# Miniprotein binders against Protein EXORDIUM-like 6 (EXL6): the designs that were tried, part 16

Target 1, 305 residues: Protein EXORDIUM-like 6 (EXL6), of Arabidopsis thaliana (Mouse-ear cress) (q9m8t8)
Amino acid sequence: REPPSQIPNGTLDLSLLWYGQFTPTQKERVHDFIESLNFDAKEGLDPKVSAWWKVVESYQERFEVKDIYRQKKSNRTVAPRIKVKVVRSYVDEKMKYGKELTMGNGEKLVETAIGNMSKVVPVVLLSAQVRAHGVGFCDGTCQHNALAKIKGQKEPRRYIMVSNPEVECPGECAWPFHTADKGPRGMTYQPASGEVGADALVIQLATGLADLATNPDLTKSLFKSETTPYNDDVKKNHESSSMYIVDPATKCTRVFGSGAFPGFTGRIRVDPITGGAFNSHGINHLKFLIPSIWDPKTKSCWTPM
Key: E = the ipSAE of ESMFold2; O = the ipSAE of OpenDDE; V2 = 0.75 times the mean of E and O plus 0.25 times the DockQ between their complexes.

## First folded at step 8 (miniprotein)

Design x2 (from x1 with E8W; at its last look DockQ between E and O 0.85; V2 from the best seeds 0.79)
Fold by ESMFold2, look of step 8:
Structure x2 (fold): chain B 305 residues (1-305), chain A 91 residues (1-91)
Amino acid sequence: as target 1 above (305 residues)
Amino acid sequence: SPEELKAWELKEEIYFLEIMIKYLEELVREAEELGDPELIKFAERALEFLEKLIKELEEALKKGDPEAKEKLEELKKRIEELRKKLEELKE
């Protein structure tokens, strides 16, 4: 059996809402990471951020989880490519809802990030000024990939929310760039960007994107339309399989390389020039530390190295 | 070139090894001062990883930069000293 003449492609359109004040490094780091997902060059140092993204793109096929996900109507023979694009950025430096968010105000931020765009994934980024406990952070959770009920919409919307943890809960959500407040003494490293918050945001965003992109209902919808809104009343009734692997990147929280155990990242690298810790390479020779992905066949984490 | 890329990757691996050794040396000192069995267990797992990694790097470096070889030999001796200290502490 021959594969299709061209691998089917989809687009994951992100609408970012920057809530609070962020440094230029934090903003650039997030954008550079997103661009690195799409950068499939043969040259340069390995491991690559784009190679990690290919594992995410191919999750169902790579780990033979199709039957668990109860996938339907797929005739693909190879894994799709998913291009990740930022189609809009909203900035609220004045923090309209204050520094201490509630679930209700969190949902309003998601609504703001959606705006009038029907085919986007809202990504809400909370600055270090924000106390995000009220929206579920710092209680075993360092990012959200969740559904929100949006006023005036019948179907809930999938969103990602991340919070710069360097002030509120660095010991829970900024390891290995900050000492851990739970578990055994952990080894710590320097962030490759020079900022704890910038690299922690990347880990959280990468986790949320991987968890989102491995969801078979969301993956299927990504390949139905382009990023441009079109007044087409075609609707589909999606429902996730009750047996699919839930949030496989979140299942590997604090695992960054082979041989990891509580308090130890596993095998990674350190840049001799900057001192920064990383496990992947992106655009412009940038280096990132990104999460591992749960492998249900081995019942362990697939690691970038 | 592929050779230059491999040499650079080895430098990154060696530097990771050095950072990990430095932290483990501090951890073993703390375990000695506190007598904390959880710190001793952590140190044992970390040291086992270091011992495996340095063997891999030794094989990769057999035909490499003399300066990198000397650095790796220095780190190897620090690992061996850590093993001795950890065994004393477990007794």
Scores: ipSAE 0.777, ipTM 0.914, lowest interface PAE 0.7, mean pLDDT 82
Fold by OpenDDE base, look of step 8:
Structure x2 (fold): chain B 305 residues (1-305), chain A 91 residues (1-91)
Amino acid sequence: as target 1 above (305 residues)
Amino acid sequence: SPEELKAWELKEEIYFLEIMIKYLEELVREAEELGDPELIKFAERALEFLEKLIKELEEALKKGDPEAKEKLEELKKRIEELRKKLEELKE
């Protein structure tokens, strides 16, 4: 059987768990951002969130050595697309496990987010009222993707957990919408949404999604079909020599535009009307500030601007 | 129109530039008062970025809105003044 000429597109089905109280703006902002990932408008303002996501998708090229080369005809290696959809949204405003989370409780939240769905990527969003130190937040980061052992499942599940840092550690995780606690007194901007917590949450989510989507383990799961010969052997050889890094968005933390350095976002735009800072456009021309991603090809942080 | 969109984008960038200049002006004042060499270094780095950006914007505005050009010229003068002040602080 002729190997498929193209790696099939992957789909990330997200199951969202909103843990705590979120504002409508925060919820809307997250949904709008997610929808913006695959919004390939032909017309509109640049830069685009979808262009940013294409960089994420390009990480799939690390597996292409055998299969992508089969698009012999067009000399263009087209990376498979990763479609992102919210398939479930669950709200726990009562915070079943309390506002002070432990690692154990964190895992339970992941389980809750998964529910009975075997193929979903659980995304746990923690509200500003949650104390997330117990799960490793507000110590350099307010997001992570990780593996959780789920009861009854043989294989651990990859999950994203993000926190709204607005109350607990705004100086650490809400920059540039809040003054930074460390380093030079950096520039601060207004959030494009009008809410610090909303835009900060999106930054965390964007980072987590990018890191998750570029993870080799996830990629294998997304594109492994019974019919697509995923040569596991290629993984071993490329991991050692691969220009591809783990957590490429985390690597480029606090880089939002070209020329960035500690205390400075880099080249971004500010809406003269709202004062909101942004570097990309999503659905309906919504303005977002999203993190940069390590580009393995250029060995630098790719910035929207 | 595409032209109008581009003009708007330039306005957004000019506004960013203006905000950054204002910030640097404050930093330079602080640096003058405190004599903090780290602040001076930071300001210098930021200024270099601004100088590059303003050149790019100037090029983009060659056929652009006269008002935007005028604003850019104003900002350019402010950047030059910042450069002079920073040089004085290094002496």
Scores: ipSAE 0.754, ipTM 0.910, lowest interface PAE 0.5, mean pLDDT 89
ESMFold2 (binder alone), look of step 8: mean pLDDT 82; pTM 0.795

Design x3 (at its last look DockQ between E and O 0.89; V2 from the best seeds 0.80)
Fold by OpenDDE base, look of step 8:
Structure x3 (fold): chain B 305 residues (1-305), chain A 106 residues (1-106)
Amino acid sequence: as target 1 above (305 residues)
Amino acid sequence: SPEAELKLEELKEEIYFLEIMIKYLEELVREAEELGDPELIKFAERALEFLEKLIKELEEAIKRLEEALRSGDPEAKEELRELKEKLEELKKRIEELRKKLEELKE
């Protein structure tokens, strides 16, 4: 079968597991952010969260270019879209595995998030009550995307795990809404949502989503179908491309605008009414502060501003 | 025009950001003076350079808006005037910061 001329649009179906107690603001903020990813309103305030997501989507071009070379007939090099939607939301307020998480418990949370769904991306959100050091958080990061071996499945599943750092390590993961504990104190701002934990959580989630969505393994999961055979050989060749890096959002950690340097966010905006810092707009003109992402085309951290 | 109004709002947000940053730097410069911390001085210098660049961009934005609002809403014009005045005030504060930093280097 001739490979398709274009990579079809993909969909990330997220299954959310809320582990611990979350405020309504935190939950709403996360949902609003996710919905903002594909909100491509022509009209409205700039910069947009969706523009940021388009940079994430552009990482798929690495595979399309190869397909063009294979088919010799494709005149269109349009990066496929990645639609993100929440298909499941499960809340564990009782924290079945306790507040102190181990790596083993973390894996169980991923299993819980997956449930019986074979085609979902599990997203595990840990509340401020959870001590997530045992799963590797509060040691340079409060999010990760990784592969977990799931019982009964032959192939490991990619997941995102994020933690609300507002209690455990705000100085590490809640900047710029909290003073940094390392390096210069840095500028601090009010969160646009009014809650440090909510906005910090979104930063972590955004980082995790971007890193996951740009991962070459995702292409396999998103676009592998009986009708669109995924060529593994193509993957290997493009992974070696110096232009595309792994975890591009993590690479640009703590960069929120142009001109950023340690202790300084870069060019951002502040709402004069709320004092909230932001660099992008989502649905309903909601203001978000989201991290920058490594742009393979420019070989620099792309910022909304 | 709706576009001009949006730009005006953006300008407000950016000027407010600028003000917050200046306030922060003023505190840092004071701290640097008291402690003699060379790292704080370096940070302040770098930040100051950024601010100076930003101010220039904002000044240009103001000029563009002034042109766009030439026949526009008097209220919008007044708001822009106020923002322009605010920016001038902030420029003075930046200049003072620069002077202080230069003194600290001596």
Scores: ipSAE 0.772, ipTM 0.909, lowest interface PAE 0.5, mean pLDDT 89
Fold by ESMFold2, look of step 8:
Structure x3 (fold): chain B 305 residues (1-305), chain A 106 residues (1-106)
Amino acid sequence: as target 1 above (305 residues)
Amino acid sequence: SPEAELKLEELKEEIYFLEIMIKYLEELVREAEELGDPELIKFAERALEFLEKLIKELEEAIKRLEEALRSGDPEAKEELRELKEKLEELKKRIEELRKKLEELKE
């Protein structure tokens, strides 16, 4: 049989678990950001959230995908698109495991978000009053992209965990929307949504999605299951031979625009009517501040502006 | 034109960002003068260099937009004139910040 002439698009199915109490703004902001990732309208202002996501998608030019679809000899290639979709939302406002989560309880939330779905990425969102232990939140980490051992399964499952930092550590994980707790003196701005927690959740989720989507384990799953490889019996462990950049959005923590340095976001915009700071445009003319992504060609952070 | 109106909106947002940065830097330089803190002076120098480069880029953007609006809406032309005057005001504030900062570094 003949191999496909074009790289197929992948689908990234998210199962959201909202643990604790969230405002409508926080929920809407996260959903609007996710919807903006694949919103390619030609009208409106640049830069677009979808353009940022296309940078993440560009890591699909890894050797394994290009080799499978016979594009390594072509001078013309494009990165395949990743369609991001929320396929399930679960809300636990009563907080079954309380406000203090162990790593084990966190993994039980991941199990709940997975349910019986074999091809979802669970995303656990923790409300502002929840403390997750053993993960490093508020101690060097603002989002968690990891593997969990799931009872009854041989292979660990990949997940994203984010927390609303507006109570515990806004100066670490909600900057620039709050004064920094430690480190260089920082310039601050107002969140475009009007809520520090809502826009901080978007920054954390954007970071986690970018780091997850560039991971070769996920990329392999997204594209191999949709087509049959041309020489799959011979090509083993090729994801390990790719020039993978580990966690490229986390590598650019606190960089939001060109010219950034410690304490300064870099070049961004501020809406003179609302006062909200942003560097990208999404659906419904919404404005978002999203992180930068490491660019291996320039050995620096790619910035939306 | 629709493209020129979008560029005018972008320019307003970038100029407002510039104004916010200048206000912050004016407060920072006052604090550095009061405390004599070398770390604040170093931060101010990096921030001021950024502002000096940004204002040159925005001046070029204004010039290009002036050409695009020559046959455009009179209201858009007036807005651009106001933004140009605002940018000149901000440029003077940046120049004053440079003078103050050089005095502190002495």
Scores: ipSAE 0.776, ipTM 0.910, lowest interface PAE 0.7, mean pLDDT 82
ESMFold2 (binder alone), look of step 8: mean pLDDT 85; pTM 0.837

Design x4 (at its last fold request DockQ between E and O 0.90; V2 from the best seeds 0.78)
Fold by ESMFold2, look of step 8:
Structure x4 (fold): chain B 305 residues (1-305), chain A 98 residues (1-98)
Amino acid sequence: as target 1 above (305 residues)
Amino acid sequence: SPEELKLEELKEEIYFLEIMIKYLEELVREAEELGDPELIKFAERALEFLEKLIKELEEALKELKGTGDPEVEEAKEKLEELKKRIEELRKKLEELKE
């Protein structure tokens, strides 16, 4: 019921494909998280999911980030705001392409999420029934923020793919809600939603969205940047940089609060009534556990708490 | 009210602290049984974090107004209990490091 406190300066239009069967909690959790990026939690409930998103938005105007992406400076004193909007949802409970993903049918899922819309970011959400090892999940990777070559298109399309890891690899991709398979034995916590899969999906989606929103190619599309990414001085005829693109949320995998180290989340909170672990507040008094974001100036993870 | 929200926030951090202490008590017991230096190293880092956090929570509780609020007093009593458990953990861990 709270009016927006920030005027959107760009829109990140998502087209969701729900591939397989999801519980109502899993769907509601993802949608509530997305809304919490756009709208503040109640005054006095901090840290806020929307404040975390504001940190992501700030990367568009930070000198340290622009230097990494070799973008030109602007006279803008306030970072653009990004409204995250679900413009279309596809539900495929029957799993048209089967439960076992390969690169080939994985690309078809991305194409399905795109549909006939040229300016969306496709987001493929894989249910627990899906075995996604064949597209690279569960071998050091728990979500994709990647490029797919689409038939008939000159340039690849950026996409996000996330997976409910509850069955295939909970020990790799559902920590801290499941004991980790690798690294030091670490403490586990209950998910604030009551479902491991729902809260794992939020962590993965948050990671993918943050990495995507800080990507210079997308920034140009959303905000009409003064220059193209990787070519700061087009008027001076300098070549584009080959500098490594920074994925700031992926770089902070498994860091959820200050003081984190392998096997320990860092400073978070636990709701004494529900037992749920969280580090941020969203709309409707909801509580979320969301990832940290690499800060290239401090060379450390910016943490919600 | 702002005071009620702050107290709820502190209760959530105190509960996080309690859960960590319970985990660490089991971890230290396991480290003693196995003699695993990686468990001892993890326990030292975790305990140092807990010792720092409990000091912050004690100070935050002192700043709450209302000298007779039963919930504030309950939280202070809980934190004192946890402080004693942290001190016992520190003692056990130092013995293991000998």
Scores: ipSAE 0.831, ipTM 0.933, lowest interface PAE 0.5, mean pLDDT 81
Fold by OpenDDE base, look of step 9:
Structure x4 (fold): chain B 305 residues (1-305), chain A 98 residues (1-98)
Amino acid sequence: as target 1 above (305 residues)
Amino acid sequence: SPEELKLEELKEEIYFLEIMIKYLEELVREAEELGDPELIKFAERALEFLEKLIKELEEALKELKGTGDPEVEEAKEKLEELKKRIEELRKKLEELKE
């Protein structure tokens, strides 16, 4: 079959594990955010969450995929789309492994999130009740994009783990909805959802998803086919290039708008009715505050605003 | 209408501006009380940002065709008020540097 004239789209099938007790608002907010990633409404308010995701998708251009290369020759700079879908949602309110997680227990949670599905991205969400120090959270970060060895599988699986920081370390991971523990206290705002934990969780999830989707390993998973061979040699070269940035969203932590500096979010908007801070719109005109993404071309953090 | 949506966006940005000005006013007071040079530097950087933003918002409001719209006029009045507050902050910061 002739290769398609268009770059094939990839799909991220997410399997969610909710570990602990979550509020309805928290669950809804996460689902709404995920659905907003591919919501390409022509009409509506700007900036859009989907535009933010397009920047994430643009990272695929750095890899020499045959189809991408073809588009470049045609002077079409079209990046492949990455569709994100929730295919499974599992809730463990009883917290089978307890409130205090160890690294070993963390791996088991990833296994649980995967279940019997061979082609999913496990996303483990930890509630505010969970003590996540044991898995490396509340030490500068509250999200992980990493590889886990899964029992019975030959290849490690990439996963996202995020924590609601509202109780355990709000000063580290809930800014700007909470005063920062380090550096300047900074400006603080109300969360657009009305819940600090919900909006903080979305920031962590957004960071994790962006970092995962820009990882070179994803390129292999998305484009590995008989018709679109992935060139491993090219990958190695790109990894060594100045254009290769690992975890571009993490690199731009605490930058939410143009002109940001320590203690200042940058240019964002605030809803005069709710007092909620946001920099993007999702489905049904929902307002979100999402992180910036490093742009290797401009060597700066790209912001929605 | 597209114009109505733009006005709503501008209102959201004006409100952000107001919040930031309030914060800066507090910072300047704290800087005055503590004599902390780092706070002064931070305040100066914030002020520069505010001055740029307010100019952009003023220009955006001028581009709105609805010069007779009461809501547009209200927004303009609000910006004028905020502009005065920014000018006062500039004066205070200059005094602190002396």
Scores: ipSAE 0.757, ipTM 0.904, lowest interface PAE 0.5, mean pLDDT 89
ESMFold2 (binder alone), look of step 8: mean pLDDT 83; pTM 0.816
OpenDDE base, look of step 8: ipSAE 0.747; ipTM 0.902
ESMFold2, look of step 9: ipSAE 0.767; ipTM 0.904
ESMFold2 (binder alone), look of step 9: mean pLDDT 83; pTM 0.817
ESMFold2, fold request of step 11: ipSAE 0.757, 0.759, 0.770; ipTM 0.899, 0.903, 0.907
ESMFold2 (binder alone), fold request of step 11: mean pLDDT 83, 83, 84; pTM 0.816, 0.818, 0.818
OpenDDE base, fold request of step 11: ipSAE 0.686, 0.695, 0.694; ipTM 0.876, 0.881, 0.882

Design x5 (at its last look DockQ between E and O 0.93; V2 from the best seeds 0.80)
Fold by ESMFold2, look of step 8:
Structure x5 (fold): chain B 305 residues (1-305), chain A 92 residues (1-92)
Amino acid sequence: as target 1 above (305 residues)
Amino acid sequence: SPEELKAEELKEEIYFLEIMIKYLEELVREAEELGDPELIKFAERALEFLEKLIKELEEALKKGVDPEAKEKLEELKKRIEELRKKLEELKE
């Protein structure tokens, strides 16, 4: 077959498991953020969440076009789109495994989020009631983008786990909406949604989605076809540092705008009516604070503003 | 319109600047009381950022028309200049 002129688009199907009790604001905030990723209106307020997501998508184009996918040169190089959809939302308010999770029960939650759906990415959201130290939170880590072994499957599955940090570790995982417990205390701001937990969950989810979407194992699954195969030989033979950069949003932890330094977000905006801090706009003119993304070419964080 | 949108963004950035100035005024007071060199280093770096940001906002005001924003920015500029003086005294 002749090679395609453009790399085909992919779809990222999310299966959400809400473990514990969440407010309506927390649930809506997460859904509105996810919808905002692919909301690319020509008119509207800048900066846009969708523009941020296009930076994430450009990392895949760089990885796939140069070293994995061969394609015809076109009048314009375009990055493949990743359409993010929530295909299931399951709520366990009774907390089947209690408020104190272990690594094993954490993996059971991932299995629950997968259910019978072989092609989803499970996203486990832990409420503020959950003590998540047993699954690795609050010790330098505020979200997981990892692999889990699943009963009856030969291949491990990639998942995202995030936790509302308001109770267990707000000083580690809710900055800038809470003072940091290590390093400079730092400047703090009000969350644009009015709820620390809602906006902290968005930061953590945004980080996990960006890190996941640039991971070679997932991008192989999203874009593999008979005509544009994933090139595993590139990974096996070791590539340049720009191809093996992992977790580009995590590399920019606590950077939200240009000029950031420890204890300071960088350049952001504050709504003078609500006091809410933000650096991007989504659907319905909603305002979000989202992380920066490491650019391996410039060796610096790309910031929303 | 693009002009109205830019004016709204400028107000949001000016308010961000005001919040930073309020924080830094308290931080410099704490640095004076405690003599903590780490607070002084943080304050210096934050003040350098503020000094750069206010210049950018002044340039944006030349392109727009907003008398209230101009008056507010002049007030904030004086507060930044006073912070610079206090911080230089502390470094001595």
Scores: ipSAE 0.761, ipTM 0.905, lowest interface PAE 0.7, mean pLDDT 80
Fold by OpenDDE base, look of step 8:
Structure x5 (fold): chain B 305 residues (1-305), chain A 92 residues (1-92)
Amino acid sequence: as target 1 above (305 residues)
Amino acid sequence: SPEELKAEELKEEIYFLEIMIKYLEELVREAEELGDPELIKFAERALEFLEKLIKELEEALKKGVDPEAKEKLEELKKRIEELRKKLEELKE
């Protein structure tokens, strides 16, 4: 069967679980960021969050499906787009599993985020009130994407879990909006949103989303259609290709601009009015500081700036 | 206008530069007081970055007429030069 003329766009339907108390700014910031991923405005200020997301989308090129499409049409490799939408938002302000999470409770939160929806990507956001050490946070990271075994489902589900680090480990996960605990006393900046927790949360979410969206398992699920000749055999060989790494955003942790080194963000911008640090623009000209992504082609961290 | 947007972007970058310079000035002072070689190395690396950035900004300003930005950049350039001198003295 002839491969389809176009690679179908993928869609990530996110189901958000807000575990704990979040400020309106934190919630708005997360939503604004997500909406910014696919906001391809022709006009506006550069760099753009959407350009950053295009780098994430480019990871889809690792699949032979693109080679098939490249061969038939003009040299312009159009990477399939990944549309990201919030389809559900659930708030648990009471924290039914308590503020001290265990791994077991973490899995239950993922189940809660999924609910009855079989095709959603659960995103669990933990408030500053939550002690997330029990789920592996505040030990080098405040986000992860992983597989959870869900009761009643045969296949594990990929999920994102992120934590607001502003109380539990700001020195570890809120840099550069908080002084770092380790390394040189790096520069600190004001968050563009005005809230450390909001912007730190976005950094974690951005990292998690990028890592999830570039994961081969997810990609397979996103683009696997009955009609798309997905040669599973070729995937095995390309997955072994050292070119594409797992968790490319995590690989570039704490790199926010060109010239970054430990204790220094790299080239970013600071709003002279608000003092807020940013390296990208989203919807409505909102300013965001987002992490860099490992570019397998250049073997370096791609930065918005 | 596109020109106005570029001017704003330049201001944002210049402000970033200024913040970094202020930070480095403090670090250099601390390094001088403490004699911490690691701080000196860090400051040196940061300074190299700033020197590169200022050159890029200078080139960008040549395309536009923003006298205020140009003046600010010149001021910052002088501060960077002073930092370089201090760091060199600390290495001796």
Scores: ipSAE 0.740, ipTM 0.903, lowest interface PAE 0.5, mean pLDDT 89
ESMFold2 (binder alone), look of step 8: mean pLDDT 83; pTM 0.806

